# VHH binders against NADH dehydrogenase [ubiquinone] 1 alpha subcomplex subunit 10, mitochondrial (ND-42), part 9

Target 1, 347 residues: NADH dehydrogenase [ubiquinone] 1 alpha subcomplex subunit 10, mitochondrial (ND-42), of Drosophila melanogaster (Fruit fly) (p91929)
Amino acid sequence: TKKYSVFNAIFDKTSKRFDENSKVICVEGPIAAGKSKFAKELAEELDMEYYPAVDLDLIYINSYGYDMRKLDPQLPPSCRSYDVRNFCLDPSHDLAAQFQIRMYMLRYSQYIDALQHVLSTGQGVVLERSPYSDFVFMEAMFRQGYLSRGARSVYNELRQNTIGELLKPHLVIYLDLPVDAVKKQIKARNVDYEVQSKVFSDAYLSDLEQLYKQQYLKDISTHAELLIYDWTAGGETEVVVEDIERIDFNQFEADIHNKKMLDWRFPLEAEWCEARIKYCHEKPDLMNYFNVPRFDVPELVRSADDGKVWRDVWFNAPGMKYRPGYNADMGDEGLLTKTKIGINQGI

## First folded at step 20 (VHH; from v3 with M107T)

Design j1
Fold by OpenDDE, fold request of step 21:
Structure j1 (fold): chain B 347 residues (1-347), chain A 125 residues (1-125)
Amino acid sequence: as target 1 above (347 residues)
Amino acid sequence: EVQLVESGGGLVQPGGSLRLSCAASGFTVSSNYMSWVRQAPGKGLEWIGRIYSGGSTWYNPSLKSLVTISRDNSKNTLYLQMNSLRAEDTATYYCARDYTVEWPHDTGWTYFDSWGQGTTVTVSS
């Protein structure tokens, strides 16, 4: 792990930090496939940074560990929390659309962080899922009637405006399980809201499989290397590592007609630097693409009255009055020495 | 009392330019997020763009129109500069005080608590 110095990063050639392990790897597969375990192990074996699957805890649990979902009794119904558990239990709920959009945003945000990491440190990254495959879930939800056409439209617009800003992964690993095996694994891991969920029907799971295999993997393979494993009975991470080591990721550099690794073909140091700057310093701008209000999808619109109540409750919660590190009531110190009292830009 | 009053609308030829104004009273424009929204005849509301309290702007990426949002703090007035206007830009334009919950708190959830009456722009040859 090359020591990352922010000051040195400005002067050091980004390309010098890159080696054979400076790769973005995404682990994909159906629910309960064992992706988490595998991805973590893979990251360890390859000495890469591990990025676990995102969830709504990233939104609902603040930096001080307070769970904002505790505020639900004080919030209008339209402003209450809705996470994966809620989706599993009530997938037809109006907040399902917002939920899926949030999942995409979180995956998008995480992926930017991963890109920042690899470009800044040279250390490779292993992610559990990616923003590129997120549409699989959206489409499956839509097919099952859990999302409206309007919601789908909003999602697609967001994706269209954001996905092109990223660098596609070097490698996608797909852990393949048939629908029956997935169902068996869901039952075996015995998560209450999953086992009881009507979401994980044969139809839904089949849609996921079809969308993964026929759309996502097909499309992403034009850029990324692809490894697919039958993971019904599990597998050995070491075998996958060996397969990865056999891949020549540089073989495409001279072929202008091959789109493999196209996003990572930086002939000039300046281009590397530009990419680094983009993901290190321009993340807020990249996230602004989500700040586009739509008026034509009712389930994604909140009333001003509800918004006001939400704001009052949300930003008066423990640790929410000010930016992280500036909340004296939470034990933050040194506020006087901090130049900008980051008032949580209160809406 | 919070009030917003749009002005500057009218008839303009294709390819022309127009500057709309929004005079605010009862609050400080520079201390708030402000947005422009339009509604074409027979269509729904469309968000155009926003100016943040810090002065930065963000525009609808799906919008083909060339627009610039600015403000004059001394006049407590918001502006929308529109260039190269097309027939499809015909609409009533509204200014609104904008409350947006940004990442990481949410996915850009926005509500508007105050609207102007709107000013109509007609682009026609």
Scores: ipSAE 0.875, ipTM 0.951, lowest interface PAE 0.6, mean pLDDT 92
Fold by OpenDDE, fold request of step 21:
Structure j1 (fold): chain B 347 residues (1-347), chain A 125 residues (1-125)
Amino acid sequence: as target 1 above (347 residues)
Amino acid sequence: EVQLVESGGGLVQPGGSLRLSCAASGFTVSSNYMSWVRQAPGKGLEWIGRIYSGGSTWYNPSLKSLVTISRDNSKNTLYLQMNSLRAEDTATYYCARDYTVEWPHDTGWTYFDSWGQGTTVTVSS
């Protein structure tokens, strides 16, 4: 990707790339609502880039395809992997807090990539969920006693420090299913750790529904357009496309008091350029907001001793000794021609 | 043996400035992440900021204090410049060697394997 510099911006106007399809669309809904299938199909129909739901594979599977979770037997308990499967099987585990924070980070990171894509190419994007709705899960977990007040505090601080750096979506699509339908779908898809999970109780699922409808959708609708569909029996993507096409996203551009699409109101080309630069080149800085240690939440703190063991095990794993592309033992070539031998110190 | 020794603390008036030093031995400061952490009387530890091995810095967004972290490689010393000090800045200040697992590998998980003894700063009229 050619470095978009201020100099290049003179010749490559971001605003000229934007058309009616240059939108950020987020697909939301309860667990097992069929969001993945729908979002993918929607992206295809609208000729937009699809961003699938994030998961902890993005952390645990390295660039060489090695699953770092294999190292768990060598790691202290505080440093072992904890993904969605672990959460389903043992939601009260101390690592549940870290799990949720990681999910937020991954959604945040993905969303930045999506913004970069839209601003750089003009092509719209369809995301399965977003960092804006992630708190629904955190709150539901908290209500069920799976997160401490301290953990919640850490999450909220992270959200407060990061969420304002993003541009809110143009459109949120909510696939609505009642709790009973959700349970039915969970059984139908027959994922072993989900079917047997105590997490998906009526209480938890009801909390998710309430938080989505009463907090998230209510709040996000002040900025984004909102489409809600009863998806109990599924739906037709074509119908949704037709509804989207009827939306006038520019109807409030002249109203300074209206908050709709406020984040995307760039009267000057320079502002477009600034936004593009931010998400194309300053992502590492945006991600630094997660690098704030807290000492007051025990389940989020690891001892130095455990950390040392973890580091030793983690960075001696296959493909982890050096930066991606610099591991000869993994088949990387051309190392002599590469000017920067980067030891993957992760630190 | 790894050792960190803070100095420069003392009594300062509100609005004043102070520069703390952290002399390191047994390792190279410029090759490591280094952090400043403080503890106010009766309160918990609070992370102030970090200097990365590359020389860039990151500060706690929740802090309203005007601080700058720097280092002198030739002296193997870490610094914390504090300006416009307030009563709320009264604390014992610690330097620590910092190990942080950053994105995309983790969410900024940090452990500190070495701490100084601390230097006390009192801001009072």
Scores: ipSAE 0.874, ipTM 0.952, lowest interface PAE 0.6, mean pLDDT 92
Fold by OpenDDE, last read:
Structure j1 (fold): chain B 347 residues (1-347), chain A 125 residues (1-125)
Amino acid sequence: as target 1 above (347 residues)
Amino acid sequence: EVQLVESGGGLVQPGGSLRLSCAASGFTVSSNYMSWVRQAPGKGLEWIGRIYSGGSTWYNPSLKSLVTISRDNSKNTLYLQMNSLRAEDTATYYCARDYTVEWPHDTGWTYFDSWGQGTTVTVSS
């Protein structure tokens, strides 16, 4: 991706790269709805970039393929890994709150990347879920007693501070399955930690459905186009493509009172440029919103002692001593020619 | 031995400003992340902001408009300036050396390994 500077903006107009397929599409739906398959196919059919669902592998697997979860025996309990598998097996664990916050962060981060891609290339993107719908999971967890009020407060504060920095999707596609169908699909795909999980109760799944339909989709439809499909028996991607092609995304441009596509109404090229710069070069700043310590939620606080141990263990792991590309022990070459040896803060 | 000593606290009138100092010894302020944290009477700790080793700052969004954190490397001293003070800003203010694990490695997890004794600011007419 070419470094986009203000100077380049004079010659490289972002708006000229946009065409009919320069859209942000988010695929949503309950667990085991077949979102991954559909989203991937949709992206292929529309010649868009596909962004798969985020997971904690993005945190725990380093750039060298080492799984940091292997370090858990060396870590204090407060610093041990906790991913979706752990949640399924032990949803009441103290680390569940951190897990959900991390999921939001990852979705947030991914979405920024997607925006960057669209703004830089003009190529549309298809994402599996989005940071906008992430609260559905948080609320469902809270309703089931897996999150404290304090944890919810922290999450909401983070969301409030971050979500407004993004551009809402052009289109949301919701793959609808009733709770019974979801349960059936969970059984059918036969993932051990899911099938055995007490998390996927009727209550939890119903909460997810209700939160999706009554809050998320309702809210997001004020800005984005919305397509809902009964996906109980699956569906045909081609049908969805046809429906998408019938949508006029520009129909609202003349209506200042209509909020649809409001985030994407850039009358000036300078505004396009600003948006592109924001997501291309200011992502670290956008991510700093997650660097606000809270002291009032015990399950989200780690002691200094635990932190020290974690640091020592984490940054002594394979491939973690230096920034990616600078670890000789992992086979990185050309270190002498690389001008900036990035030392990870673990030293 | 790592030491942090806050100073500059006192009585301030509403609408006034505070300027606090934190003198560090035993380590270099400019080589570390430093944070200001406050605790109002009967309340919990509230993070105010941070200055990174690179010199950039990040503030609590709720306080951003009122807060400036800076440092003098030659004096190995951290500063907090806060303007337009209200009664709610009455608190003991602490400086702390912090370690923050930033994205993408974590969700901004921070621990503080060293604290000052604190300096008290009272905002009252």
Scores: ipSAE 0.872, ipTM 0.950, lowest interface PAE 0.6, mean pLDDT 93
Fold by ESMFold2, last read:
Structure j1 (fold): chain B 347 residues (1-347), chain A 125 residues (1-125)
Amino acid sequence: as target 1 above (347 residues)
Amino acid sequence: EVQLVESGGGLVQPGGSLRLSCAASGFTVSSNYMSWVRQAPGKGLEWIGRIYSGGSTWYNPSLKSLVTISRDNSKNTLYLQMNSLRAEDTATYYCARDYTVEWPHDTGWTYFDSWGQGTTVTVSS
């Protein structure tokens, strides 16, 4: 016969759910490094939740499976879809700037979900990249002339306003490949838009490597533990697991001046509870930082006329007229009343 | 016809306070998102903040501690309270009806379909 589980649930505290495996691990590296295979294997070995690389399907595929990209012929050019395929084939397009901002936003959104998971369940997470490293891609795009100085300014403002709301990872694992090996792996993956692309030049890939190693890894290693592996021929996940098991994540806990794990030093139970509330219940507020408009970068401004067309087209697409579960056109039933998805009142 | 009329601008000394008003007609302020935006002489537009239809507010992080947006639903009027004013706050201040795309949709887009004529604030000794 079970103990009184209702009573136990009342006294269950965030700190009690945490153990040595309640960690945030970010897997980093160049395109085609094998991050997905490694990250998934690592998550399985450590009994952690795996978070795959984000892409714009997260925006363009709705809850009913309808692909919002099909709306493009009905939309003004400024409102049309632009994803990684478009970037690879036409990186100088005006929409490239918003594409990179959306990539940061999606990584930020996913990271909040990952923090919520750790703080709610105690199970650790393994993510493919993170919002902390996203700037590497923005800077590489800027150096190649794909982003304007103004667009870079908008990106940096958004990052400055958002990144401090998150908790830095416990561990970063960087899978290192030289540019020549990256180019070979891109061809071996044989994804048509990647193979055809002029984006993955020696200059672009070298800029990514420099930005990763000389800026991101240098900076994040003051806060997170850092493991770097030569992954040119791949490697054994078991070796990395053994290295992780040797890390003492608490070795600097008493050192007030050391930044290692600083974000995860909660001396009071109330602070653990506050963090859990933030990431479990306040995500809409955390996402509001992306709704601070700038007016001075034309490719990042949507006119009122364009915005009205977008609203009329987007929110009348299959499955978008009402909230999920209330769209009779998509097979939902038993609906007594329907409320249109309304961001604002008005026309 | 949708109309927005700002008032309450004028000359104020550094360190002073000022409350701007935006009287709305042709629509209900509390059923819409509303924003304040300013433009300093010779400069571009700067977004100040938004009040959502439910009454919550969100501010430009650079201005958050300096301003407060509120409304009076019985008067269909939006307000901007500004405190500890500086010379840099000299600008024309506009209210606007705001359409913002929120998470979980394709967030990060804001457009303004109606603007007031503006009210000028001058912060000078």
Scores: ipSAE 0.753, ipTM 0.906, lowest interface PAE 1.1, mean pLDDT 87

